# Ledger of designs, part 31: VHH binders against o75319

Target 1, 181 residues: o75319
Amino acid sequence: GNHIPERWKDYLPVGQRMPGTRFIAFKVPLQKSFEKKLAPEECFSPLDLFNKIREQNEELGLIIDLTYTQRYYKPEDLPETVPYLKIFTVGHQVPDDETIFKFKHAVNGFLKENKDNDKLIGVHCTHGLNRTGYLICRYLIDVEGVRPDDAIELFNRCRGHCLERQNYIEDLQNGPIRKNW

## First folded at step 1 (VHH)

Design e3e (framework vhh_etentamig_d1)
Fold by ESMFold2-Fast, scan of step 1:
Structure e3e (fold): chain B 181 residues (1-181), chain A 119 residues (1-119)
Amino acid sequence: as target 1 above (181 residues)
Amino acid sequence: EVQLLESGGGLVQPGGSLRLSCAASGFTFSRYAMSWVRQAPGKGPEWVSGISGYGGSTYYADSVKGRFTISRDNSKNTLYLQMNSLRAEDTAVYYCATYKPLYSGFDYRGQGTLVTVSS
């Protein structure tokens, strides 16, 4: 349908770039057909996303879409110059090892191909918080050796909202390092 | 312009100790996680240790845990690696990195410092 995601309006559209990383997190952009249900100040289309990234003097080089749906916007709504990757993830559940592997592979591939620029990896789920924060933090912990609490703090501060799902937080803090590279 | 200048390497016998330093400039040092990465002859780079600029946490590769200690002095923009109980397999050029995901997770700006562990 054309229904605004539950609580979508409660979250900031775009966070800040996470210093020391190439990550930036945001909530799902909504295509033009959703705008009739939104006040002008609530609109966050794909175009609005790119304008807000430019306002931070940053540039997107990859979008990773973690939503389990394609109803919010289409890849065709994005500039042709920005690669789009869909990784279907179910909300509420900690992402499985296959999903974690796909995310790590995509990030590593982007970094290898973009070593000569400073373009960002944009990551979103519906709210740009739980699945998004989990996978970014999991990458930082498993691949980059960041301590779980530091990864979570960095994400929370830059996103402007704290990870909400206790099972995600617990897995990050106490779960095993995934070696599925 | 980010600049990282490593020092403190040298020749040491097995079981010995060395302290490496990295002088950083061109960025707000206290806001960045920092790492030590090493590269042995004929090998690719291996991450050794990291320290957060947020919260003062430390982390180590299994190969060095319990033997090496990473620390930083943000007032001097300097990163350190205290290396104890050195082994022949620790022989490598050691690089200071800002530890951002660039160049497969590291942003190298220094020339490195050579550590040779030999009897």
Scores: ipSAE 0.005, ipTM 0.144, lowest interface PAE 14.4, mean pLDDT 84

Design e3f (framework vhh_etentamig_d1)
Fold by ESMFold2-Fast, scan of step 1:
Structure e3f (fold): chain B 181 residues (1-181), chain A 118 residues (1-118)
Amino acid sequence: as target 1 above (181 residues)
Amino acid sequence: EVQLLESGGGLVQPGGSLRLSCAASGFTFSRYAMSWVRQAPGKGPEWVSGISGYGGSTYYADSVKGRFTISRDNSKNTLYLQMNSLRAEDTAVYYCAKSIRYYGTDYRGQGTLVTVSS
């Protein structure tokens, strides 16, 4: 249905670009049918997303949608020029190796095809925090060789919210490196 | 124009408590996450705590977890930091920030000085 996701209003709509990377994280945009349940300052539609990215002098080149549902917005609500990738993930549990591989493959493919520009990879789950933060940090640790605590700190400060789920944090800090790239 | 005004700092003994306040104006306060950032003399800024727009989610640096409590009153456009079990290393100027970034800031006020000494 058209109910606002639990705690969705508690999170900033869009973070800042993570310096030294092509990543930007945000919470799930909500299509116009949700707006009757929102005050004007609470609205965050796909159009609002692109306006907020533009206000930061940034441009999206790819959106990776990690939600387990398609009810919040449709790919058709996005500009025709911005690729959209759906990776279905379940909340609360650490993403599995197949999900991590899909994410890494999409990121690596984007970076290879976009060497001549500075377009961003936008990543979101429902709140743009736990699944989103996990996969971005997992990429930085496994592919870029960033230390786990540095990756987590960078994500937290740029998103404006700290990763909340201890199982995600524990996996990032002490889990095995996934060499699926 | 975004304005943030911190208050509540002062001299306190180790183990004591202080409550900091930040009066916000010039923006829709409930729409934005808020943070507390501190800076000790000669050191860079350290993010201390953050709170979501509606107050449903709170976050803390490991150095203050269990001792500090962040809260907000959206009806009064005011952010708070309750500081308990204060230590000498908590001595710093404390700033509130309307910030998407905890360590950087898109806006902060003049700060309020907290000195913890015997």
Scores: ipSAE 0.000, ipTM 0.120, lowest interface PAE 16.7, mean pLDDT 84

Design e3g (framework vhh_etentamig_d1)
Fold by ESMFold2-Fast, scan of step 1:
Structure e3g (fold): chain B 181 residues (1-181), chain A 119 residues (1-119)
Amino acid sequence: as target 1 above (181 residues)
Amino acid sequence: EVQLLESGGGLVQPGGSLRLSCAASGFTFSRYAMSWVRQAPGKGPEWVSGISGYGGSTYYADSVKGRFTISRDNSKNTLYLQMNSLRAEDTAVYYCARPYYKSGAFDIRGQGTLVTVSS
């Protein structure tokens, strides 16, 4: 079956845009086949994602999918006008330098190509929290020069949930700046 | 019907090598990331390695990094795990799995293949 990810229902579907950035974080959308296992108010399909972004008066220009699976939804479930990038990341582990570089490269490329609009970079893992929060904060620290504690506070406030993994938090606060962007 | 069939396990001495295979059927193999998961006697499942759908990205648990290599052949619907420099602590039943990302849970379909590392 279509197993709902553990604790997926515990998290807010979509956060708010992070002020001063193009980032918005959310939990993984679930394709229509999962809806028979969900109450109407629990549903969060790809269509629901775009409706919720629109309700915030925002528009997605890129989705970066950090999950280590393709079973939750398919790129074809997304509007043709929104680019989709898959970066396979494993939960519980701090992403490696190659993964961090791929994320930074994708973000920088999007920003250069989207100077004339205000479209958002949507980032998600399973819960839109640990891997998602780590990579967004890592970008802000390494590329934008944001102080680690400020990046983490901004992400937590806008996501509506605090980063949970101590190893991720420790790496952000005390780890080296990676010049791989 | 989704089916996963593991093979290639056996008895090997410390420092030896084995190559595991997993034959997949009943789904579009190239669209799914695949993982190897092991379970030692009396322990829960431990994720070992993973590979993206088209094989462009590979990931390893710290305990096996540098010793194990995951690969796939999408034309044959087959997943592989090359295991080198085997240690007693690698003794386990090895399963191929589609990830659930639920802690301690995996989409395990087959009986797995037993790897015993002993002198």
Scores: ipSAE 0.000, ipTM 0.113, lowest interface PAE 17.7, mean pLDDT 85

Design e3h (framework vhh_etentamig_d1)
Fold by ESMFold2-Fast, scan of step 1:
Formats: sequence, structure tokens, C-alpha cells
Structure e3h (fold): chain B 181 residues (1-181), chain A 119 residues (1-119)
Amino acid sequence: as target 1 above (181 residues)
Amino acid sequence: EVQLLESGGGLVQPGGSLRLSCAASGFTFSRYAMSWVRQAPGKGPEWVSGISGYGGSTYYADSVKGRFTISRDNSKNTLYLQMNSLRAEDTAVYYCAKHLYGRSYFDYRGQGTLVTVSS
């Protein structure tokens, strides 16, 4: 269906690059078939995403889609030059170790292949908040050695919205480091 | 006001070592990935090495991998480049660079430090 995701309009379309990292977070883009249900100022298509990233003087080099559906947009709606990776994640549950490993592997692979440029890894779930924020923060904590509270604060500030799910926050703050390499 | 001050360059024989430093001020140093970029006379800038904001990830150009080591001390707002097994082709002005834009752009505001490798 063409139903707008619940609360999707409540969130800023795209955050700012997280300083010290290659990450930028955003909510799910909605393909053209959703435009008839949105006011012009509410539209956030794949094209709108790339326009907003360019307006920030940034360039996407990879999109990681964490949604459990493919109904919102298709990879074909993205420029052919930007790799797209789908990692199916269920909302509400802390992502499992396999999901965390896939995310870390994708990020590390991108960074090694893009060491000579400054292109960003765009990460989104439905709202670009809970699953997105969890996996980005988990990467920063486990791979970069960032303190959990610092990772969460950095994500919240750059996304423009605070992580909402207490179980995600508690796992980041008190859970074990996932050694996935 | 972002300021980057490079130091540690000099004349060294082939096979020798040098350690470069970059003192950073005017921004939250730990939040930015930092790079070393060099420019040989008559050539464009060449990216040499990069380090993530928190130091967990490091990257090197193939020409320097295994010879150079990038590191940072966020408590001192200082970036380092340890250069070993230096070669004549390493001769260049070395700049530390703050990643500012999402394209292949570097914001380096320092004067650079000259490294000359010659017998």
C-alpha cells in the first residue's frame, strides 16, 4: 500500500553529518506514488533526499536501508552510482548479532573502498531514529571505542530527534560489546 | 576560527624517519576525522592517510601503507604522522586536513610542513 508510515511527518527528513564519522541519518524516502497524499512541503522522495544532501555540501556513497519492507521506494529510484544495501530489521526489538555484523561489515567495506574521498554512508529505517540510531551508535561504540552516552548524544544532536526506545538505549549503555570480526 | 599548525618536517636521508605533528584549535577536535595530505612541487594534492574522530579506524594510501602510521591525541588536540623508511618520492609539503565537505574536499588551513628526502 500507499499509506504514509505512522508519525512519518513528525520527523525531520534528513539530519546532519555526524562529525568524526561518515554517517548521515534520514527517514525513509517515499516514491512518487505517495506524493498525492502529501503537501509539497511534506514531500521527501529519493530525489528530495539527494537534493537535501547536496544542499549540505555532502555526497552519498552508500545507502543502508533498515526497513522490513520494500513498499516505500525501490533501489531503481536511486542514482545508479550510489550503492544500496538492504538489511531487513524488525522494529521494537534490539537488532540481533547477525544484523549488527552485517551492518559493521557494510560500513567497514565502504570505508576501505572510499578512503580517498569523503562520501557519506546514509542510514535509514522508517523514521531514521531507533533502528538507525541503534546501529550507528553500536558501530561507534564497538568499532570506534566511543563512550555510549557520547555516541547517543552525537546521534541525537545530528539527527535532530532523540532515540525513543528505552530497550535500545539500555543495550547501548549497558549491553556487551559485539565483537563481530 | 579553525586553526591547524603543522610541524616536524625537515631534511632526512632515504630510509630515515620523521614524526609530523598538527596542533588543532577552534573546533571540537575529537568530532572530526583528520587526514594528512601532501603536495610535491608542481603537482596536485595527494591524500596520504586518514583517521576517524575517535581514532578507532585508520586508512592509508597504497604508496605509504606499512611505512607511515597516523595517530591522534584528542586530549591534546594533536594529530601525528610517523613516517618510516622515507623515499625521495615522499618529498612534499605535508598538510593536516579537517574533512569539511561530503565530496573529495579537504579544509586545510595550516601553512604545512616541508619534508625533503635527499641524499
Scores: ipSAE 0.005, ipTM 0.232, lowest interface PAE 12.1, mean pLDDT 86

Design e3i (framework vhh_etentamig_d1)
Fold by ESMFold2-Fast, scan of step 1:
Structure e3i (fold): chain B 181 residues (1-181), chain A 118 residues (1-118)
Amino acid sequence: as target 1 above (181 residues)
Amino acid sequence: EVQLLESGGGLVQPGGSLRLSCAASGFTFSRYAMSWVRQAPGKGPEWVSGISGYGGSTYYADSVKGRFTISRDNSKNTLYLQMNSLRAEDTAVYYCAKTRFYPSGDYRGQGTLVTVSS
């Protein structure tokens, strides 16, 4: 299906790098077949993603796709030089421990392999906000020891939109720390 | 191009305090996380503390938590480490590290020696 995700147009395509981290968050890119339903200024293809990141003088080294679908774009629409990781997450629900640990493992592995460069980990769900913000903040809290409110504030500021789902915010602020494997 | 210059080390008795400074140049200081790393005689490097680019988030190794405080002044391109309740095991050369992620460092400066001894 060629239906634009609900409220997708309401969100900034790409945020800024979160200073002190390798994370950058964005909304899901939409392949060429969606462009017939978009004005030129609304288009955000995989190519547009890479152009916008280059405009910030940044470079992607990994994309983590948190959507529960493959209908928006295909991994082959990305440059062959940029690894792509799919972690299927259901919207509206706080990600389970298995999903959280999979995300942490992927981030830690990337950082270990990329200690000699400054490439970014790009993370997106449909809007690049709730699931994306949750997993990035959960990583910062559990692995890096960031205070929950500081992690949330940093994400909100750099994404340009505030985390919207109260259950995600509540889990980050008051939920248990998930121990690393 | 990137330069880091540590200062403030010296000889101090157990229970004493020292404040280390790191003057940074050659990059946009406020965009990068900074860390303090130390290396004791005969040991490998140990990450001590980290601070986000804006200073809103700070991190500490368990060995120094509650005793050391990391801070930065982005207007002066300077990183600080306030060290209180110093112990003999804190004896090390302390390095300022430019890092875009905790706890690994990308670059380090020349180092400043801290000796804790009676």
Scores: ipSAE 0.000, ipTM 0.128, lowest interface PAE 14.5, mean pLDDT 85

Design e3j (framework vhh_etentamig_d1)
Fold by ESMFold2-Fast, scan of step 1:
Structure e3j (fold): chain B 181 residues (1-181), chain A 119 residues (1-119)
Amino acid sequence: as target 1 above (181 residues)
Amino acid sequence: EVQLLESGGGLVQPGGSLRLSCAASGFTFSRYAMSWVRQAPGKGPEWVSGISGYGGSTYYADSVKGRFTISRDNSKNTLYLQMNSLRAEDTAVYYCATGYKWSSPFDYRGQGTLVTVSS
């Protein structure tokens, strides 16, 4: 329905670009049908997302949607110039290797096609925190060779909220490197 | 204050090799993508190569692919460009650059090091 996701209001809508990368994380935008349940200052529609990105003097080139639902907004609510990729992930579980591979493939493809610009890869789940932070950090560790603690610290600082799921943090710190891509 | 200091340029014959270095200070080096940009006499700047903050991803202009290799040593705050199979067209001042935006490498750049490829 039109129910606001649990704890959605507790999180900053959009983080900052993660320096040295093309990533920016944010919470799920909510289409206009949700606005009757929100105060004006709480609204965060797809339009609001792009306005906030522009306010940071940044530009989105790709959105990766990690939610397990289509109820919050539709791809048609986004500018036609910005590619949208859906990777269905369930909350609470560490993403499986197939999901990690899909994420890495999408990021690598975007970077190859956008080597001549500075457009960002926007990544979100419901809160833009746990699944989002896990996959971004997993990419940094596995592809960029970043130390796990440094990747987590960078994400936390730029998102403005710390990763909360201990199983995600433990996998990032002590889990195997998924070097297949 | 971001400071970048290039070295390693010189005169080299066509087909020769040179290794450029860039000593960086004043910022957390490993968190910033680094680039090499060159400017030939009478021409505008040309982006040559880029490397991600931790070195896992490298990128090259078509003109240098297969000949140049970018690398970095984050423990020493140093960026490198290994240049092989040099051509007269590679003659330029080479700048080490970093910036917030990937497409704006001149936000911070060094003084440059001259590479002359001539017999």
Scores: ipSAE 0.000, ipTM 0.202, lowest interface PAE 12.1, mean pLDDT 86

Design e3k (framework vhh_etentamig_d1)
Fold by ESMFold2-Fast, scan of step 1:
Order: sequence, then C-alpha cells, then structure tokens
Structure e3k (fold): chain B 181 residues (1-181), chain A 119 residues (1-119)
Amino acid sequence: as target 1 above (181 residues)
Amino acid sequence: EVQLLESGGGLVQPGGSLRLSCAASGFTFSRYAMSWVRQAPGKGPEWVSGISGYGGSTYYADSVKGRFTISRDNSKNTLYLQMNSLRAEDTAVYYCAKYGSRLPYMDVRGQGTLVTVSS
C-alpha cells in the first residue's frame, strides 16, 4: 500500500551528476499519499526531485525507473516534457542480460537524440543504490571502457552511498562484459 | 576547489627513469580513482594509467605496460608515476587527473609536468 519502503529514509534523496557522464542517481520519489508518514524534511515527491535537480543547475531529459512496482509514483506525476522509461527489475540477483541490454539501448538512444544539449539521465530503483549503481557501472564498463573499480568509486562518491550487494560488486569487478546483439 | 599539482618532469636519456608526483587537495582523495594523462607535441591527450581510490587496482595503456607503475599515498594525498625504460615517444606533458568516465571527461586541474626523452 502506502508503506514507506524499508530503509528508504536512510538514503540521500538525490546524488550528484557523475562527472564525465550524463547520469544522476536518486532514490524512488514518493507521491503525495505517502506524505502522511513523513516529516516535511523527509518528503521527496516527484516535484521535490525536479526542484533538487534544478538546485544543482542540472536538467533531467530522461527518467529510467528500475523498480518492480508502480505504487510509489505514476508517470503522470512527472513534467509532461520529461520522457519516462520503466524497466522492471527484481532486487537481490544480478540483472539478467535482457535487462542490461534494455538499459544500454535506452541510454545509447538518449545520447544519440540529445547530442545538442547537456540534459541528464536520471536512474532510480527503490534506494537508488544497488540495481541503479549496478546498471550505471555496467554501462560505464561495457560501453565506455571505464575500469570496474573506477566506475564503482565514481558511482559511490556521487551517490553519497556505497554499493551494498557483494554479488553485484563481484560481477562488476570480475564478471564478463555483456554483449548486445 | 579541486587542485592538482604535478612535479618530477625533466630531461632524461632513452632507457632512463623518472618519478612523477601529483599533490591533490580540495576533495576526499581516497574516494576517487586517479589517472595520468599525457599530451605529446602536436597530438591529442592520451590516457596513460589509472589507479583505484584505495590503490587495490591499477590499469595501464598498452604503450606503457611493463615500464610504468602507478601508485598512491592516501595519507599524503599524493599520486605517483614511476617511469622506467623511457623512450623518445614518451616525450609529453604529463597531467594528473581526477578520474572521469572516459578520457575526454577527466578532471584536469594542474599545469602538467614536461618529460623530454632525448640524448
């Protein structure tokens, strides 16, 4: 229902833009119906997300929602001009090749269509940490040729929280580069 | 304010060695991967080497593998590049960079240090 996700309050709402990339990571925004369970300083609605991005002198051009639910907010809660993409991912296990492929295609498509601007790709799961960090780092490693430890450290610093799932970290450091075809 | 100050460059004969240093300030040094980038006369920038925040992982361009060693001392906020078996083609200005996602996006703040390999 309107239950706040477990440990959601433990995480910063929005990280910083990852320098040298178009990525910014954040935790899931919560629609107005959740605000009865939150103090004013804890609120992080879709509107709050866009206000915090503007406060950083940045602009969102795409939101990629990695949660396995649509109960937290609706696409209609976002500005009409910002594209929204849902990629349903389950937590705990490393995302499968199909999920990785979908993420890479969405990012590559955005970058091709946004060569003339500096708009950001906003990525979130529930906490904006494990699934979010994995897919961003996987993209940087496989597509951009970034060293795994460098990608992880860049994500951790900019998000303000370290990737927690050891299986995700192990896959990024020692797993195969995923092919797209 | 991120500040990076390179030193240690100079004139050296082919086959010789040099050790470059980079003093970093204005950020939590141990949390960032660091890299060395060089630019030879009339050429674009070339990534040379990278090291993870805690120094557990090191990476090298094929042109320098087996000859150069990157290291860091997080207690001194200092990055190093030990250059052995230097060649004329290693002649370049060497820059210390806080790592970005790819070469063109590396955060370069220093003046660089000139390395000239000639007899």
Scores: ipSAE 0.000, ipTM 0.127, lowest interface PAE 16.4, mean pLDDT 84

Design e3l (framework vhh_etentamig_d1)
Fold by ESMFold2-Fast, scan of step 1:
Structure e3l (fold): chain B 181 residues (1-181), chain A 118 residues (1-118)
Amino acid sequence: as target 1 above (181 residues)
Amino acid sequence: EVQLLESGGGLVQPGGSLRLSCAASGFTFSRYAMSWVRQAPGKGPEWVSGISGYGGSTYYADSVKGRFTISRDNSKNTLYLQMNSLRAEDTAVYYCARLTYKGYSDYRGQGTLVTVSS
């Protein structure tokens, strides 16, 4: 189907760059076929994503797609100049250590290859909130030594929405550092 | 201009209590995690305690856990440290510190001296 994801309209399309990092979070873009079910001001296509990033005077250098589906848009809908990485994650459960390692490896590789520019790592799941916020915060805690609550507050402020899943928040605050990086 | 002003230090007997305060100005206090750091005579700085911007999460050094309580009142731009069961080893100048998103302090106050002695 061509149905809009549940609660997708309740979330801001794109957050702001998280200061001191290369991260920006957003909800899943929806390809043109979904626009028949949306008012003009509700549309958020892959093209709209790039326009909104430019409006913030930012540039995407990588998109990490955390959804467990490819039905919302195709990688081919993105500019060929922007790398796309798919990491399949299931909603509602804390990502496993292999998923966390893949995310950390992708981020570190991007940062190493992009030392001479200020391009952003765009991260999204369906709503750009729980899985997205978890993996970004996990990276900041485990790799950059940020305190868990500070990472969560930074993400919440910049995304414009607070992490909702208690199991994700609990793991970030009290869970072990994942030393698979 | 970021300003942090500590108060509440003094001389106290072992086993006693003190409450330190830190008045913050020049920034949106509720958006920053805050910390207490101490420095004993002739020693380097030691992190004591931290609190998130909204006060929902608190962290303590093992040396003070169970004895000290960090808190904040965002309506008054004030950070607190309640110190109970004080020991001679707690003698230090206590500094209020603002934390960057990376958990490092970027501003510290002038400090307030705490002396634990019989």
Scores: ipSAE 0.000, ipTM 0.120, lowest interface PAE 17.6, mean pLDDT 86

Design e3m (framework vhh_etentamig_d1)
Fold by ESMFold2-Fast, scan of step 1:
Formats: C-alpha cells, sequence, structure tokens
Structure e3m (fold): chain B 181 residues (1-181), chain A 119 residues (1-119)
C-alpha cells in the first residue's frame, strides 16, 4: 500500500533557501500513486517540488534523500539533470558518524563541482525536519564553523518549522565535532 | 540493461603503474556515482574509490589515498582508475560498480579485471 506518512500533511512542502548557504529543505515528495489519498492542495509530487523551487527563483543541483525507504518516489521521477543521493538514515536516534561523513562528502563534492553556479542542495527526510535539520546544522557547525544556536535558528526560520527532537538539538549544541570524514 | 566492462589489468612489479577502464552502457552514465571495488584472494570485497555522477567529487579508501586517482569521461561513458606506486597488497580483481544514486550498496558490478602486483 500507498499509505501517507504520519503527520506528513502537517508540514509545509518546501522551505526557503538558508541564506549564506546552498541548502534548501523540504518534506518527502510523494509519487502520483499517493494522490488518490490527497486533496489537490495537499499534493506534493516530485514535479510539484521543482515547480515550488522555481517559484522561489531557485534551481536544484542535487537532492539528498535521507528516508529509510524507497516507497515514496523513485529517482526516475526526477529530471535526468538533477543528481540524486540516497543516504539511508534511521529516525529517532542521532545519525551515526558514517551517515554524517557521507552527508559531508556529498555536500563538499557538490560545492567544489558547482563553484561557478548558484544551484541548491535539496535535503529531505520524511518531514524535512529532524534528520534533515540535524545533518544540515551538523554540516554548518562542523565544516563552516557556525555557532550551534545560530545554525539551528537559521534552519528553523527557513524551514518554517522548529527541530522537534530534543536529542538532536542537544547533540548539535553540546555534542562533539565529527572531524574524521 | 546495465552493462559494465572493466579492462586494463595485468601483471606489474611493485612500484609500477596501471590504468583501469570501465565501459558503461544501459543507463544515463552522468546521473550515477561510480565506484571501484576490489576483491583480493580469500577476502571479501573492499571499496577502493568513488566519483560523483556530476563529475569532480572523488573519494578514496585510506589504503590507496595519494596513490590512486579516479576519473570519468561522461562523453565516452567511461570510468578510470589510475593506479601508481602499486604494492603487493593491491593484488585483487578490480570491479567497476554502479551506485543507484545513493551511498548504500551497489546496483551492479562488472565482470572484473585482475591486477597482480608481484616480482
Amino acid sequence: as target 1 above (181 residues)
Amino acid sequence: EVQLLESGGGLVQPGGSLRLSCAASGFTFSRYAMSWVRQAPGKGPEWVSGISGYGGSTYYADSVKGRFTISRDNSKNTLYLQMNSLRAEDTAVYYCAKQPRYYSGFDHRGQGTLVTVSS
């Protein structure tokens, strides 16, 4: 079955670009087979994602999918010109070092390859909030030297929703920098 | 149908060099990250190096960092591995591997090309 993820409708489809960065966060797009369970105004397909990004006068250059499933949409549902990266990330627990390093490698590689443009790195989990916010903030703190509270505030403001998991917030504020990547 | 064909392996003395190639077909090559994976006699597969589909971004196992260089030519659907300063422990069958656009696992591996480093 095509069951809608719990609370998926409670979140804005896509946030705004985080100023000073190449990041934009959104909730998981749902392929057309899910639309029978959705009102027209609730639909958020891969096509809808790209339309909403374009409406903000932005362009995606990479999608990083942090969900632990492949049921919501397939890479084939995306334009051929946009790279897709899947990092299977378990919810509820702080992402492990391997996951953090994979995320950092992908971001750094994209930025080096895209020095001459302003394309965005789109990051999502199921709700585009906890795993997504954690990894983006972890990158800003560890790699860019942003203060934890500033990174979290920037993410919350641009996503339009605050990070919900206290263990993620605590790790960002007080946890160690992950430097062996 | 995804097809990957490796070539360039052979016998080389320690300190020597080899360049491996992988010809890819059956998918949009530029859209997928590619890797080199090796398997030494009596051991499991070891990831060696990776390169992003959009070009330029490269990753290496600590055992080969500074000695091997991964590259790709998307116009020719070809992946390369330049291997310098080869050591006996580099002896293995080298496989070209397509990642399904995520870091977990591999969609497909080729038939492999044997690299033997021995005097």
Scores: ipSAE 0.000, ipTM 0.124, lowest interface PAE 16.4, mean pLDDT 85

Design e3n (framework vhh_etentamig_d1)
Fold by ESMFold2-Fast, scan of step 1:
Structure e3n (fold): chain B 181 residues (1-181), chain A 118 residues (1-118)
Amino acid sequence: as target 1 above (181 residues)
Amino acid sequence: EVQLLESGGGLVQPGGSLRLSCAASGFTFSRYAMSWVRQAPGKGPEWVSGISGYGGSTYYADSVKGRFTISRDNSKNTLYLQMNSLRAEDTAVYYCAKFYRTGSLDYRGQGTLVTVSS
């Protein structure tokens, strides 16, 4: 339906680029049909997303959509020039190894193909916080060797909101490194 | 290694129905989103429909929404496309495609020809 996601208005639309990485996190954009329920300053459409990225002097080269639904916007609402990747990720539970490996492979592939530019990997779930923060931090810890506490702090600072789910935080801090599939 | 075998195509009249099948082997079928892609004579490939690895999410091109239904049986490593209310514009070779994490599609089968005419 046109039901606004729970607490969606509580979160900043787009974070800042995470320094030393190609990641930027944001909440799910909402297509035009949702605008009747939003004040002008609350609107965050796919177009608004790209405008806000441009305002930061950044450019998206890939969008990774971690939501388990297509009801919020359609891939065709995005510019044709920006690749879109859907990784279906159930909320509340720590993402499984298949999801983690898909995310890592997508990021590694993008970085290999985009070594000659500085385009960003945009990652979102519904709020751009828990699933999004988990997978970005998991990548930084497992692939880049970042300390878990440092990865979490970097994400929280750049997103403008702290990871909320304790099970996600505990897995990042104390869980096993996920090797290759 | 990866093998995709499409079947179920044929000649049908406008308004008719067909069910396409794709038998997959050489990879862990349930781990990959699958798609149907079609190519009409003299045209480039057009994405038709997609389904998540466990079948919980389905997606359709606007041209087929409400008429086609994608499904899968992971126990049989088989992908299906139920096509109803067929139109002349649906005439194409239909390919089963493995969706890769990078957004690319791998459709290496021979395809199955669907011809919609009187």
Scores: ipSAE 0.000, ipTM 0.118, lowest interface PAE 16.9, mean pLDDT 85

Design e3o (framework vhh_etentamig_d1)
Fold by ESMFold2-Fast, scan of step 1:
Structure e3o (fold): chain B 181 residues (1-181), chain A 119 residues (1-119)
Amino acid sequence: as target 1 above (181 residues)
Amino acid sequence: EVQLLESGGGLVQPGGSLRLSCAASGFTFSRYAMSWVRQAPGKGPEWVSGISGYGGSTYYADSVKGRFTISRDNSKNTLYLQMNSLRAEDTAVYYCAAKGIYSYRPDYRGQGTLVTVSS
């Protein structure tokens, strides 16, 4: 349906690039049909996303969509020059190993193919916070060797909102490191 | 094109201190997490310490925690390892490694610098 996701308006549309990485996090863009329920200053369409990224002097090279739905926008609403990857991820539960593997594989593949540029990997779920922050931090901890508390702090600062799910935070801080694939 | 040059190794007595340096060139230093790896004679490589590209995060192997301090100066493209309370078991060739967020390969380990801790 065309109902606005719960608390979607509570979050900043787009964070800042996470320094030392290629990641930028944002909340789900909403296609034109949702704009009837939004004030002009609340609108955040796929076009608005790319305009806000450009305003930061950044360029998207990949979008990873972690939502468990296709109702908010469609891949054809994005510029043809930007690859789109869907990883269906259930909210509330810590993402399973298959989901973590898919995310790591996609990030590693993008970085290998984009060594000659500085394009960003845009990651979003519904709010661009819990599933998004978990997978980005999991990548930084497991692949790049960043300390859990430092990865979480970096994400929170750059997103402009703190990770809310305690089970996600606990898994990042004390869960197993999955570096072996 | 990517180059890492380690220096600062030498002979030191147990309980002594040494500061290692690694000069990096050929890549954007601040975008890469950096590590120190050591290899003792006749043994495989052992990861010692790491630091994020932005320098806000540091991490250490249990064997060196509390004794070694990793740091970096991005304005000079230089990585450091301050080694205190050295033990005979710390005797090894120490290598600087650039493990990048860009998933680049190989890790671009330098030629190493020898640290000998003698009783």
Scores: ipSAE 0.000, ipTM 0.143, lowest interface PAE 14.0, mean pLDDT 84

Design e3p (framework vhh_etentamig_d1)
Fold by ESMFold2-Fast, scan of step 1:
Structure e3p (fold): chain B 181 residues (1-181), chain A 120 residues (1-120)
Amino acid sequence: as target 1 above (181 residues)
Amino acid sequence: EVQLLESGGGLVQPGGSLRLSCAASGFTFSRYAMSWVRQAPGKGPEWVSGISGYGGSTYYADSVKGRFTISRDNSKNTLYLQMNSLRAEDTAVYYCAKVPYSRGYWFDPRGQGTLVTVSS
C-alpha cells in the first residue's frame, strides 16, 4: 500500500551539508500519492526536498537512493538535470562489500566530474540515518582517512539525529577498511 | 564496455512460468549486485528484484514476493529470474541492470530487454 514508513515522521526531512565534504543526508521523499495520509507540515515530496536544499543555499548534483524499493518515489519525480543512482540496500544489516564499493565508486566519479562546481551528493535511505550514515561515514573513513569517531560525530551533528544501530557504529569504529576496487 | 543480454521471454498463460536469463560481460560480474527492472507498455520502469554480488542476499518488490526468484551463476556471468504464477499485470519488457539502477550521470548500459506477455 501507500503506508508511511514506520517512524518516518520522527526524523527531520533534510540535514545540513557536512562541512569539508560534498554530502547532505535526508529521509526518503514521498511522492504525491502519500500526501493524503500526511498533514501539510509532514509532507516531504521530491519538490519539497529541492526547496529545502535551495533554502540552505545549496544545489544537488546527484541523489543516491539506498532504499530497497521504488514505491516511495520514482526517478521521474526528480528534475531531469539531477542524476539519480539507486543502490539497493536492506535495513538492519551492515551493507555488504559490493554495496560499499558501488557507493565509493559513485562518489569518486561524481567528485572527479564536478571539480568546477560545489554541487552536493544527496544520500538517503528510508530515514536518512542508519544506512545513509553508515555509507557516508564508511567513505570518509576508508577514502578520506577521517577517524571513525570524528566521521560519526560530523554525520550526527549535520543530520540532526544520531546513528541508532549499534552494529553499524561498531563496524565503523572497529571494522576493517574495505578495499574492494 | 558493459554488455547485458536478456533472454527467455515469450507468451505465457496466466498461472504459467518463465525463466529469464541475463548474460553479462565487460565487467567483473561477481563484484556487482544485479537487478531485474521491468517496463509495462505505456508505463515507467518498475524495479522487480535484486541480488548481492555473491548471491547471499535477495530482495523483491511486494508485487512479486513469493512468485519470483532471483539467482545468479557467477562462474557463467549469468543472472536469472524464475517467474512463477504469472499474472496479466506481469506483462512487460524485462531488463537486467548492474545495481544500482541509475539515470543521468551514473548510466550503466542495458541490453534490449526480453518481452514477457501473459495472456490467452
Scores: ipSAE 0.005, ipTM 0.184, lowest interface PAE 12.4, mean pLDDT 85

